VHH binders against 5'-3' exonuclease (pol). Designs and how they scored, part 4

Target 1, 302 residues: 5'-3' exonuclease (pol), of Buchnera aphidicola subsp. Baizongia pistaciae (q89ad1)
Amino acid sequence: MIIYKKNVNYLLIDGTSYLYRAYYAFLKFKNNFNKPCGAIYGMLNMLRSMLLKYPYSNIVVIFDSPQKTFRNELFIPYKKNRPKMPNDLKEQILPIHHIIKHIGIPIISIPHVEADDIIGTLATKLYKKKYFILISTNDKDLAQLVNIHIHVLIGTSNIVLDESKVKKKYGIIPKLIPDLLGLMGDNSDNIPGVPTVGKKTALILLKTFGSLENIYNNIEKIPKCLIKKAKTIYNNLHTYKKLAFLSQKLATIKTDINVNITTKKIKMLPPCTTEISNFFLHYKFYNWNKLLKQGLWLKNCK

## First folded at step 1 (VHH)

Design s26 (framework vhh_6fv0_2)
Fold by ESMFold2-Fast, scan of step 1:
Structure s26 (fold): chain B 302 residues (1-302), chain A 125 residues (1-125)
Amino acid sequence: as target 1 above (302 residues)
Amino acid sequence: QVQLQESGGGLVQPGGSLRLSCAASGFTFSSYAMYWVRQAPEKGLEWVSTISGSGGSTYYKDSVKGRFTVSRDNAKNTLYLQMNSLKPEDAAQYYCAKTEVEYYGDTWYEVTDYRGQGTQVTVSS
């Protein structure tokens, strides 16, 4: 199924993903008091692009909690290998929240909850009410949420992933992505997986048995399936069964978080053009301020 | 040497009001955003409010919006938190804070660089 731009009811933006992309894309950009403002500029550039491309959608920005999550409690090494946020980026967070609110975009962040779980919960609740949801993110793990009413937009690109495209890109249907990661792990997040089981082996096992649970229900059949190093794989699956299911749990996006958020709370508000203008002048974004005063900053001007 | 000293806590009945103060020294007060954070028994540190260096921008934890007001007097190097309609769940040790790292929405981003000794708020019927 294809969700057309005019039919997208909600555009859920992975704010943390946008933030890091903006920071690294404009790392050397300085124009306010000789201090870095690249993340501010880049974030606004990306959000402006989304506002122009999806003018009829309710756009919501979701940010990670900086506090430890349930995944850190389950597995202390979870994401401990990730670098800490640079100080130059941290200094830009408050201004970014300020301008997003003045543009009229709702911001959601929940203590001890990852943005992915907030996105997963909101998308699932909206899907059950028959809305069409587009999730804008560069995070591959959000592809697991894809269904007939939930699609993933790769960042600010024109590439939209539906269920068929997820299957082509990842080799497996969306709902089995946590099972895939349960077997092969994910080095970027310190998810361990099963030793010696890589993507190719994991895909063969999942295509043969259908799920992580069914692989373990049929573990005795593995040596008979002509998988390379079948005896080693059998032995490691047996030895590391608890790690496989832990890894699957760590990779699974929660869709049942208590968010207490109504559709009214995630509705866009009219922009405060005076505050946006003051912000642009403060950061010396003079071209954008000129476009704003002409009523063209949020209009499709070719 | 950065120093922060809170005062104004005490015992209040539900629905009551308190005004907290934080005297700051050892840095250029008007150049830094300031924070109010609290810690209740058996709970982690919770962000409550932020005020920009100029005082022009203020931000609040959702559960305190409309009840709490943060303000500052840059001439006196003093931060304030006016707390109205206090609830039992507001009972906590309250700290003013200065950090080199920002918060995300309603949560602290990193360990606070500097906190005062705190002032205790008790809400009891």
Scores: ipSAE 0.000, ipTM 0.116, lowest interface PAE 15.8, mean pLDDT 80

Design s27 (framework vhh_gocatamig_d2)
Fold by ESMFold2-Fast, scan of step 1:
Structure s27 (fold): chain B 302 residues (1-302), chain A 124 residues (1-124)
Amino acid sequence: as target 1 above (302 residues)
Amino acid sequence: EVQLVESGGGLVQPGGSLTLSCAASGFTFSSYDLAWYRQAPGKKRELVAGIYSGGSTVYMDSVKGRFTISRDNAKNSVYLQMNSLRAEDTAVYYCARETYIEYGSDYYTVEDYWGQGTLVTVSS
């Protein structure tokens, strides 16, 4: 029997997104030393589900840089509204990195670069080589990367966003999501947008003019549009033009950063069963250790 | 005051063995992850082996099967047993305590305390 790889050649995992979800899902897990291990368990549970669901894909985990990024240099308030990482989570970071490596999954983190920009650049390089890429994330902003070769999986769910599903969900095609956020802003990342321009108004403007640039090239036509408070919207677009383009730039995922990562570097390695077993025993994941020893931890039993 | 003191380095022939020891003081040893790093002249420091507070271990690929990291919480010590030594293992070996630091809402693992280093020379 000839066995062919699935269409998904690469599964790019938003590791920081997974990390926070895992932490909050398993907040009360602790080991014998009163050391928190809930994020460790949750990360492994989510990664295991992805390994089982996409057994022929090259899985890569990407993490945020802790250092300030180009967006912080452009706009100091960018993401400053986000809460600090809990100490219980910080204590789990090193163990998570080490177990992921022992499972054979490549990890990527680049100083001063957000995970989104690494994902965007890597996915774009791979798609230009005609590979199919699935991005697993809970971050809505990565939907802007969706095209015929790049799809977004919502976390570990069964929901895959292709271009048509992005259009249904956001009311706009993926390529225009930064333009949408340039107009309406994004409170979660402290991206300001244009005052008084919400999602409904932004969608009408983008459907009428096609892009943020074309809206401003045709700005004199806005007072004549059938939009609530058209004159106020016109005045604010005119007044806050620089803020709109700044917001668009902050919302745009870079696809051109220098990642210096080859396809060989992002190839999965065979798991180190002995190290994984030692890890499971240390954290008292006894049922997983039993499955691991039986060769069933990464295999479906039915 | 946190202190890490390495010992056990020296000159050894290829194929030989050495045991490095790191004696820790000034903190609750059992609560921290510890690691061994090495640095050859003109090269960056690289992680050789790490051990979690509960005993799980990690190794760089080139030392797997040859080196073993272990800890003794009662003695506040971490050890690196090095077997089948090669000329390429020649370096200053450093004991480090691992911690986590944040910048804004982000985080990263850092070595917050380092020992002074112990020289290992593999030569005939």
Scores: ipSAE 0.000, ipTM 0.101, lowest interface PAE 19.0, mean pLDDT 80

Design s28 (framework vhh_vobarilizumab_d1)
Fold by ESMFold2-Fast, scan of step 1:
Structure s28 (fold): chain B 302 residues (1-302), chain A 124 residues (1-124)
Amino acid sequence: as target 1 above (302 residues)
Amino acid sequence: EVQLVESGGGLVQPGGSLRLSCAASGFTFSDYAMAWYRQAPGKGRELVAGIYSGGSTSYADSVKGRFTISRDNAKNTLYLQMNSLRPEDTAVYYCATTYEYTWPSGEYEYTDYWGQGTLVTVSS
C-alpha cells in the first residue's frame, strides 16, 4: 500500500538530523547582534516546509539524549568516533526548543535513549493502532522500520521509501538491515561487523540463507556459495561469530522502550502567534513576521 | 535536581536601576546558555537577553543599551543589570535554561527549566 501525503496521520521528525543539517546549511548566518542563529533559521525553515507539505499530520520532533545509552554499555566504542556537538549549535538549543513549543509541535527526548529507539517505539505503537506514519530522517538505519504503515521520508525531500524502494536502495528487505550491518559493519556508528565481509558478500549470504542466524546454522555450506576469497571469509565468519551478533544487536532499533507516551502527548497544540512574532522580531526574521501577521506563515498562498 | 532561584526584583521609579540575580544549581552551569525572559500580565513570555557558554550576548531591541546580561561561572550565577527603567519594563522576570527532566510518572523529556520568577514593578 502507498501512503499518500493526505493519508499521513503522524510525521515523526528526526530532530537531531534536522539540527545538524540546519547548522551546516546556515553556518555563517548571524543575527544583527553578530551571534550564530543559522541552526534556528534552518530548523524553522525545514519545520515550516513540513507543516506546509503535511497540513493534516500530527508532527512530532524527537531529539537524541547526550547521555550514555544501552548500546554504549554493551559496546563502549559505539559512536565514540562522532564529533561533539559544536558550541555555537549548543547555544541555539534553548531558543529552538522555545520556538518549536510556541508553534505547537510536541518535543520528545528521553535521557539515556537514542532518538531512533524513541521513533521506532512510537511508530510501532501507532502502527498497531492502524495509523499511517512517515519518519523524516537522513539516517539510513531507520529504513529498517519500514512496513505497509511506516514509510521513511529522506529529510525534507520528496523521496519516500516504502518496502520496495528500501529493497532497491539497500539490496535487502527492511527487517534484514540489522543482519546486513551485523556482517558488513557500519563505520559511521563504529559498528565492527565481520572483518573482510563487505556489502556484496553479506548480500549473497543473506539472499542464500535469509538471516544472520540461519547463515550460522548453515556455516558449513558457505564455501559453496562464495566465489572470491571463500577460505578467508569462511574463517572470519567462524572466528568472529560473537562480533557479528554484537554488531547486529547494536544496529537493531528498539521498538519496546517504555516511554509512557499517549496520543494526547503527541497531539499538536494551536500556535501562540504573539510569542512567535516576538521571536521573529528578536532574530530579525521580518519577512516571516509579515507573513505571520497576515495569517500566511503556515499557509501556501496562491 | 536543576534549580534556578531569582532575586533582586522590586518596586522602582521610572529612570531607576535594578540588578537581578539567578543562582543556579544541579547542573554544570558553565556548559549551558542562560537567558532572561519576562512576562507582563496577559502577555506571553518574551526573550529579554541571552548569554552563551562562550560569553557572547544577545538582547531584545526594547532593552538594548539599557540592560546588560552577565554570568559568573565560578559562582554559578546569572545577572541582569537593568538601567533607565520604564513603566513598560514592568513584568515578572524569569531565569531560564533547557535541561532534561524526569517526571514522577517515570516519563522523561527535555524541558525548559524556569525559576519561580521575580516581580519588577516600574511605577512612580
Scores: ipSAE 0.000, ipTM 0.172, lowest interface PAE 17.6, mean pLDDT 80

Design s29 (framework vhh_6fv0_2)
Fold by ESMFold2-Fast, scan of step 1:
Parts: C-alpha cells; sequence; structure tokens
Structure s29 (fold): chain B 302 residues (1-302), chain A 126 residues (1-126)
C-alpha cells in the first residue's frame, strides 16, 4: 500500500513524537518481551510500517536535543510543563538508535535545536530543489509547514494533510498557525497567548485582518467588530501586545537553521541484515527474524 | 595530521579477488567509523561500505552485498576490504574515508566523511 505514490521523495520522521507514542502505546505490552523493550518494539513497528508504505522514499529520523533551545532562552517557562522523559524510555534510546542505524536510516539530532526546526529547515531546502516531502508526526504545530511540496502525515495513519485539509482542520491557512497560537496560546507548550482570547475570537480576528501584525496595525477597528466583548478584547490585545508577539515567535518553526547537511548525508544505506537479525534474537523478536531471513521484513513479497 | 593510505589495488579478471588495505594515522582510529567509497571514470563518488569503530556493525551497497567484506584491525590502525567475485562494474579508484560523526547527548549522530586517502586503482578485464 503506497499512500501518495512515487511523489514522496523524502519522508521526514518526527523521531521524538514517535518515541513517546511508542513508549506509551506499548507500556503494558509483554508478549515474550520484558517491559523495558516496549518502546523498542513500538518504534520498530512504526518504522517498519513506514518503510513498507513508502518504499521509494528516503526516510530520515529527526530527534530533539536534550539541551535548552533558543525558545527556552526567550521564555524560560516554554515547555517546562511537559513531563521529563521517563527513565524506562531513556534506557531504550541507545538500542533504538543502533537498530535504526542497522536498518540504514539516517538519524539527525543537533545540540540546542528542536526536531521541529531541523524538520522545517530540511523540508524547506528540499522543496526548493523541487522534491516532494512528507513529514510524519503527531505534533499539530508541524502543520504550519504545509505547502504544495510539503505535506504532513498524522503519525503512521492514512491521513495526509495538504493545504486544503489544514484549513478544514484548523480553520486557518498553514502560514497563519503561529499567528493563531500567538493570540490563543498553547497550554501544551506553555505558550501564553493573549489572556481571554480563545480560538473562536482569534480565528475571527485573523480572517478579518489577515495576520497578527495586521491585527495590531488595525487595532482601533476591533471595538467595531462583530465580536462579543470587543472592548474587553481590545483592552487585552493592547495590554498584552508584547506577549502576543512573543507567543507567535515561540510557535514559529525556524526554516533557516544553518545545517551543513547535503542530500548525500541524508541518503539511506543498505540494511545490515546480520546485525538486524542479532538485534531481533537479543530482544526475542522471533517472528520478525523469520520474516527477515525470508527477505520479507522490509518487503511486501510473498 | 590525519593520513589515510590505501593499497592492494591492481588488475584482475572477472570473478577474481582483491584485498584492499587502508593504513590510518594522526587520530584515534578505533573512535571512528570508516567508509570505503569508489569512483569510476567520468562518474561521481559512490559509497561502497561502512564499518563501525568497534567493527561490530557493517553496511554494504546492495550490488556488492555477499561479495565484499569490510573489516578492521584497531591494534594495527588498518581498515580492509575483501573483494570477491569481481565484476567489470566494480572497476574504479577505491578510497578509504574517515567518517565524521557529530554525536549529541542523546547518543544520535550525523555521518559524513571529512578525510579520504589518495586511493588505489582496481581494474577488472579479461
Amino acid sequence: as target 1 above (302 residues)
Amino acid sequence: QVQLQESGGGLVQPGGSLRLSCAASGFTFSSYEMYWVRQAPEKGLEWVSTISGSGGSTYYKDSVKGRFTVSRDNAKNTLYLQMNSLKPEDAAQYYCARVYTEEWDTGYYTEYFDYRGQGTQVTVSS
């Protein structure tokens, strides 16, 4: 099953998103595995699904840096409300790294840089070369990158977000998602937004004025809008202007990170079947080892 | 100063074998992954094989899988490529290259090479 055919030149995997999903999805999974192997199994299961669905794509896995990013320097509370990585998951990171490498998939992680900014920068550089990029992630913020050459796949699902689907899902075009979050905030990332401005109000303002900048250029027109409590909203936008632009900056994915990464460096290598087999035997993934020996683990042939 | 010196190339008939060596100096050899890459006349550089610092993990281009074997002797700072069942398509200048690894606190990395040797010529003809 190929979803989007040979048009997908690069599949950029949000590795941190996959890692947490795999950990929590397989936390209680034990069928001949010990508990610390759940994230390893889940990660492999998700990656195998992507390799089988997109056999012609160059797959790259991108991970977050554990070091603080420029966003933490701008606003110390940024993402501080997110739980720290569980120790059980930390213990599985090195094995996951090793098996991804043995499969031949490039891994990218850059000190002090979030995976989102690496993904945004790589996708932007690749589409300028006329490649088509699919970003696999469960992080809604990556939808802001969507354009005619960049689409978002929701995790390992069959749902692909193009510009039209982003508009239907979020009520706004991709490039205005940071402006939306600048107004309404984002509790999951501890992005404050403007007090009392929720999604409904933010969407009306953006549809009326076009951008956060244009809202502030036309701020005197807000009391005349058909928005309930327009005077209260006007007062809060005026009072919290700096917070709105800070929130927008925190929500904006960087596409200009200077990474000396060429297309050659993000090319998949042939799988090392001997090391994959050794890995499967070590973790007691016997059924996958049987498929691997038959040439069927990474192929759809019978 | 980093130095890489290949040897062992030559003329062989199709189906023949050659063993390439690469002598490394000027760095901690066992701390680096190594590449074998090749370049045929009027063609770009082509990746052939990778070996981990410990020698525990190896990777190969599909067209050489089962015919080529990469290995290393960290005590002698030497990298090897055993080439069996050589085909005309394998004729090229072969280079060993030091893999530059940017490792982060998460244990992840980006691979590319920063140094390569002068190469050794492999010619396959009847």
Scores: ipSAE 0.000, ipTM 0.116, lowest interface PAE 16.5, mean pLDDT 80

Design s30 (framework vhh_7w1s_2)
Fold by ESMFold2-Fast, scan of step 1:
Structure s30 (fold): chain B 302 residues (1-302), chain A 123 residues (1-123)
Amino acid sequence: as target 1 above (302 residues)
Amino acid sequence: QLQLVESGGGLVQAGGSMRLSCAASGFTFSYAMGWHRQAPGKQRELVAKIYSGSTAYDDSVKGRFTISRDNTKNTVYLQMNSLKVEDTAVYYCAAVTYEFEGSGEYEWTYDYWGQGTQVTVSS
């Protein structure tokens, strides 16, 4: 890791990504003898891991809003292909918010704003103040935010993506990831891209011309730069130009959301051990309650 | 990685008692552990589960079976009392592990199973 653990000022957690991982991780037992608490336990387990691993960082959890965003207004099919949140998971959200608050971790959620745009805006504001930021997420799109002070941690793993590792993984620098997606699309978010333009073709074009805008400024040169299917690709780039720029706009994370996020709002508070203990007893997390009372739940004994 | 080894099975008469043991070894921790069984011609079913100090049982065994765990010995037990012919099955120890680190993409939970131990209850 180019940014050492002691140098991470802020750890921004993609809370929605963590929720779905925790939920699906504990779905394997079909016979439930107790109320649903798999996502609660899994979320706490992941957050505990991050608190132990980054003890000097201000940890902030960001969640998606259920309301539709500006991207849905630009393109109605955007993310329409994604499954609805399971009811068993939805019932666990309020308890998860309550326990995170008592641990002293700030939570941010904004109506009509995706977690990605909140993360992008917050990371950019903190970067301009010269802080070092680590974003914990499994969402590949957040790699577009990576720079010298902003790195992406893949979930709760030990894998940290700096600019060099993003370029190695995606074949392109972070700032050009929206341009790449504008050309090739993104099936997971229902972003269409340009028909017949896949990752390899998109990378050739971006390496040759530098950006989506410069590709279109030099469109007449494309038939000479492509060896395979050059005529078909040229025709589709010309025909679907508006779709390419729409796809780029849908893939671009906003870093300019006009929300007053103060340093005080994102500062961690001391944990309320009494409320955490009550929570653990309610959900029968007895081993964690024992560790909590011994002062060891948030201490690494290795 | 986690390995589970069951012991304590065998032949017992109806009304008798038997204790099954499951020793866990490896480098991953066990989040939850349970006992499953499969009778001839039937699907595998969950019998008893232990997680975070809490226990749960299938209705067919409530009041007769008790699950317990010794974290010091990394062993889970199933105490079976008032055994019935219908309890005849291969009993499997199972563990759910939670990995905090790794690639992250659906590699957080692993199901580990023992080889099974036969319990035969004669009339």
Scores: ipSAE 0.000, ipTM 0.120, lowest interface PAE 17.8, mean pLDDT 78

Design s31 (framework vhh_8h5u_2)
Fold by ESMFold2-Fast, scan of step 1:
Structure s31 (fold): chain B 302 residues (1-302), chain A 126 residues (1-126)
Amino acid sequence: as target 1 above (302 residues)
Amino acid sequence: EVQVVESGGGLVQPGGSLRLSCAASGGSVSSGSYYMGWYRQAPGNQHERVAIIYYSGSTNYPDSVKGRFTISRDNAKNTGYLQMNSLKSEDTAVYYCARIEYTDYSGSYWTEEDYWGQGTQVTVSS
């Protein structure tokens, strides 16, 4: 009986993050035809835990598009350092979409749009309607969306990040995370930042001036606020100004994309137990099929 | 607890080759799926990713080293390797091995537990 769990209107699941986690957790798991099905099992296990933990929430799964996004057009190296989807995982995507649909969970994927931008836009639209949103993800970048009605759940854990916890973890408020990354970069996404400006320097500048824009509006004051390496940092900020703003733009999750989705389209539907049972038997998930027949797979045993 | 130790660094002439090794031991080192990466830092520069390899053997490289560096691993020995060919003066750096538990595909993990070695110096000079 956790009051917060009862008040979560929407649980937005970072489906692509869940897929990779499931795939690598169950890499050796194979079906009768010696084909990998670990991502199928892992995804269902994680989604089932969320259904049981948040029984009052509308759960929505959001997936990345395989097509190039606007960030790739702005900066060709963006995310090119990330590995390509393994073929063994790619083969499991259609079965995963099939079973999620039959469980009654809405799926969203938009061509040329990253899951993060769909999540950011949807959470913002729902927040403006005064709903409480929980975003389930292992991607730290989604913390920039955190506000009074939008919180981040770390994967399938019990750890929920509100504004205070994000500030403690990053040293800065959520809305300034793109500004922080604009200065220091993000190697995981090939976001360059400003050379020689690390997290410590970036935090001093942001705490002093409040934003990337205000840092540049007050660039002449930088040597006075930085005791060590002030000349080098000043010179690099001046030289790499365009790169800093590009890096900020690449790090900023869009909240204004054309997600023409009504609250009716993201509402959970009744499960198709016959199709779920057929799926469980096909993949030999016999224990889950027994629970399903008893009405317990999608409900807590009380 | 997990310990990560690099070896194989040294002085090499431009155009030469070096092979770095990364051995993991102790704690939960054999606990299952994790990816391994090689990172480098030259004086005055930020850390740069030079190669990653997943438990499956899938690899990824930035353009700066692609075709010149090859990452590999021996899962039975909990050891990763970086074969560096056609070395340039710009490759001079301290090279670090990391063992990283997966939580998602992005490398931008909330619950990641990463284990880093102390680094091994690579100097490319004639």
Scores: ipSAE 0.000, ipTM 0.143, lowest interface PAE 15.4, mean pLDDT 79

Design s32 (framework vhh_gocatamig_d2)
Fold by ESMFold2-Fast, scan of step 1:
Structure s32 (fold): chain B 302 residues (1-302), chain A 124 residues (1-124)
Amino acid sequence: as target 1 above (302 residues)
Amino acid sequence: EVQLVESGGGLVQPGGSLTLSCAASGFTFSSYALAWYRQAPGKKRELVAGITSGGSTVYMDSVKGRFTISRDNAKNSVYLQMNSLRAEDTAVYYCAKVEIYESWGDEYTYEDVWGQGTLVTVSS
């Protein structure tokens, strides 16, 4: 079923995903001090778009912790292939947090916890209370959270992934995405998977046996089920069994982390228009300041 | 126009006292934390004392018991009472409007407005 804009109770924004997209989209933007402010502008532009598009939703922005996470402790190479945060982006983080707070949007980050696990835990707690949740992200891994109450919005686009669309895109149901990644790996996060097992082979195995656990419970049947390269696949699955389960664990978003976050902490507050206006004037966002003074910058967010 | 204006700096002998004042305008004073920073020649600017909108205070270790920060919301002013002054307290003292918020589970301070500073010289 399709969740209409007016039916979304919570819009959980993958703030780290938005931050990097904003930074790379607006690299040439500079402020009054001839310093980059593209991430500030881009982040606000994307957040404003979401506020206007989902005016009845409680919007929450979730950010990654800069501290080492349990996945880094479990597997040192995890995400080490990702570029370090640029210094000119780091300089924009505090202004971004400042303006988001004055807009009235709650911000959540937790030491040693990835935004994905905070999002997974919050979405899970909220759907158990029968709320409808939309997760706005460019990270494909969050598709594993999709169910009847949780849908994924691709960034700020109009493309919403429900369970049937996830199955069409990945070839499997959301709950099996960690199993798929356990087999094939994920180069973007440096998740290794099983050597020589790609998406096609992983999908055949999961379609045949149903889960990573059941594949290994039936490992002796693999040479009989797969004629092409079956012996090589069998040998690699057997040799790299621990790596497959490690990869699955690394790909699995936690939905049970201990977060000291109450529903009151994730409710939007009224915007502080004076502080927003001061911010817009400082960064020379004059058109937005004009709209703000006319009550039109967030026209539909009542 | 958001402004902070410091006053009260000057020359004082070791063991003496000074009171610094910071007058604020252009924002809802009672809603913000305010802080005193100092910068000695060749050193980084450092937090001396801070006071939240609720009146909670923080001090650097070397000034605890000697300095007292206070605020007067009716006068839009923050004060730093400095007693038992030492040669190492010699610095330019800056008033700052401070946003305190949680990010990555830690409390961060974001200084969005600074005063021009007032010089304090402790010398015989």
Scores: ipSAE 0.000, ipTM 0.155, lowest interface PAE 14.9, mean pLDDT 81

Design s33 (framework vhh_vobarilizumab_d1)
Fold by ESMFold2-Fast, scan of step 1:
Structure s33 (fold): chain B 302 residues (1-302), chain A 124 residues (1-124)
Amino acid sequence: as target 1 above (302 residues)
Amino acid sequence: EVQLVESGGGLVQPGGSLRLSCAASGRTFSSYAMAWYRQAPGKGRELVAGITSGGSTSYADSVKGRFTISRDNAKNTLYLQMNSLRPEDTAVYYCAADLSYYSEWGTPDEYDYWGQGTLVTVSS
């Protein structure tokens, strides 16, 4: 089990999650051309924190692609309720990619593939090679990937979710999170679930029968359960079976995406100090440039 | 997405009162768990009060009986009524929103959206 920072071989950063958090944290920041640069500053601040906390890990940043995914082909409404990225944030994406590359951090983005599926696939491939992986994200759905070698770090905090902590926090083991969402749905991503089945009912059903598949294998027992509105729940489970399994499929992070990623491609490169310095001067990040020149920007200056 | 803007901070005498507001831009405000956090100079962010989408509230021990959290879903606004203020309440107060299947308050890094903060100074 990963219990010390030195034991983490790979730190996979949910870049899109970081991007939005950085954007909203620093909305009023502007560069010398009167252009917004808050997401740039916030992203670098968060990544620097991770570089300092996990100095022996290979850090990789994964971003969403704007192209439609297999989930959108299966269910057109999937994530259509989510607001589009603000234009002020879009303008900061290319500078963010450029500075991350100059720091020596690998970036992964694959057309038609969500960052979650890239993270799930990469973590699984690395796990099979007996590496220890930490996934840094504010996205609760990534908790479904947690196992003995894959843990989730909540954003840039010190809180690491192992299997026990996921079960305590969400009321269910990681591998059953897609089944939970298959029953109750997820309004934030427009995942429909089963009408009248909320989280309380879904948790009772999953604790009783074990999985979405096993609930349906034992569906005749539901009217006899000590659940309020059991007959209504039975009728809706029967009527909306296709939506339940579709919802489960939409909520399931893929770990088998065809990603042509070698361990060489995800190795950190030495930082290009000159380009980083030029970038800091352009955005007037003078304190960071001072630390960079002292060799302290990417080292603990405690 | 949600943008959060705090207001209502300022200078107040010990024993006085202030009401903080947090205006949220977004049609999903009613679905969010909301919280007030604060950060005093040289300290980490601490939870002050939380409110679920259903209106259930929780308070830090240091503010119980003095502070009241509330929400107005029609106005997309979160409030913190602060009474019997103490010098120890001096801090930057932050509004936070959590979009999850569980409407629970968490650590600062578990919240999806944060405001820029509003300064409350209790002195005199």
Scores: ipSAE 0.000, ipTM 0.153, lowest interface PAE 18.8, mean pLDDT 79

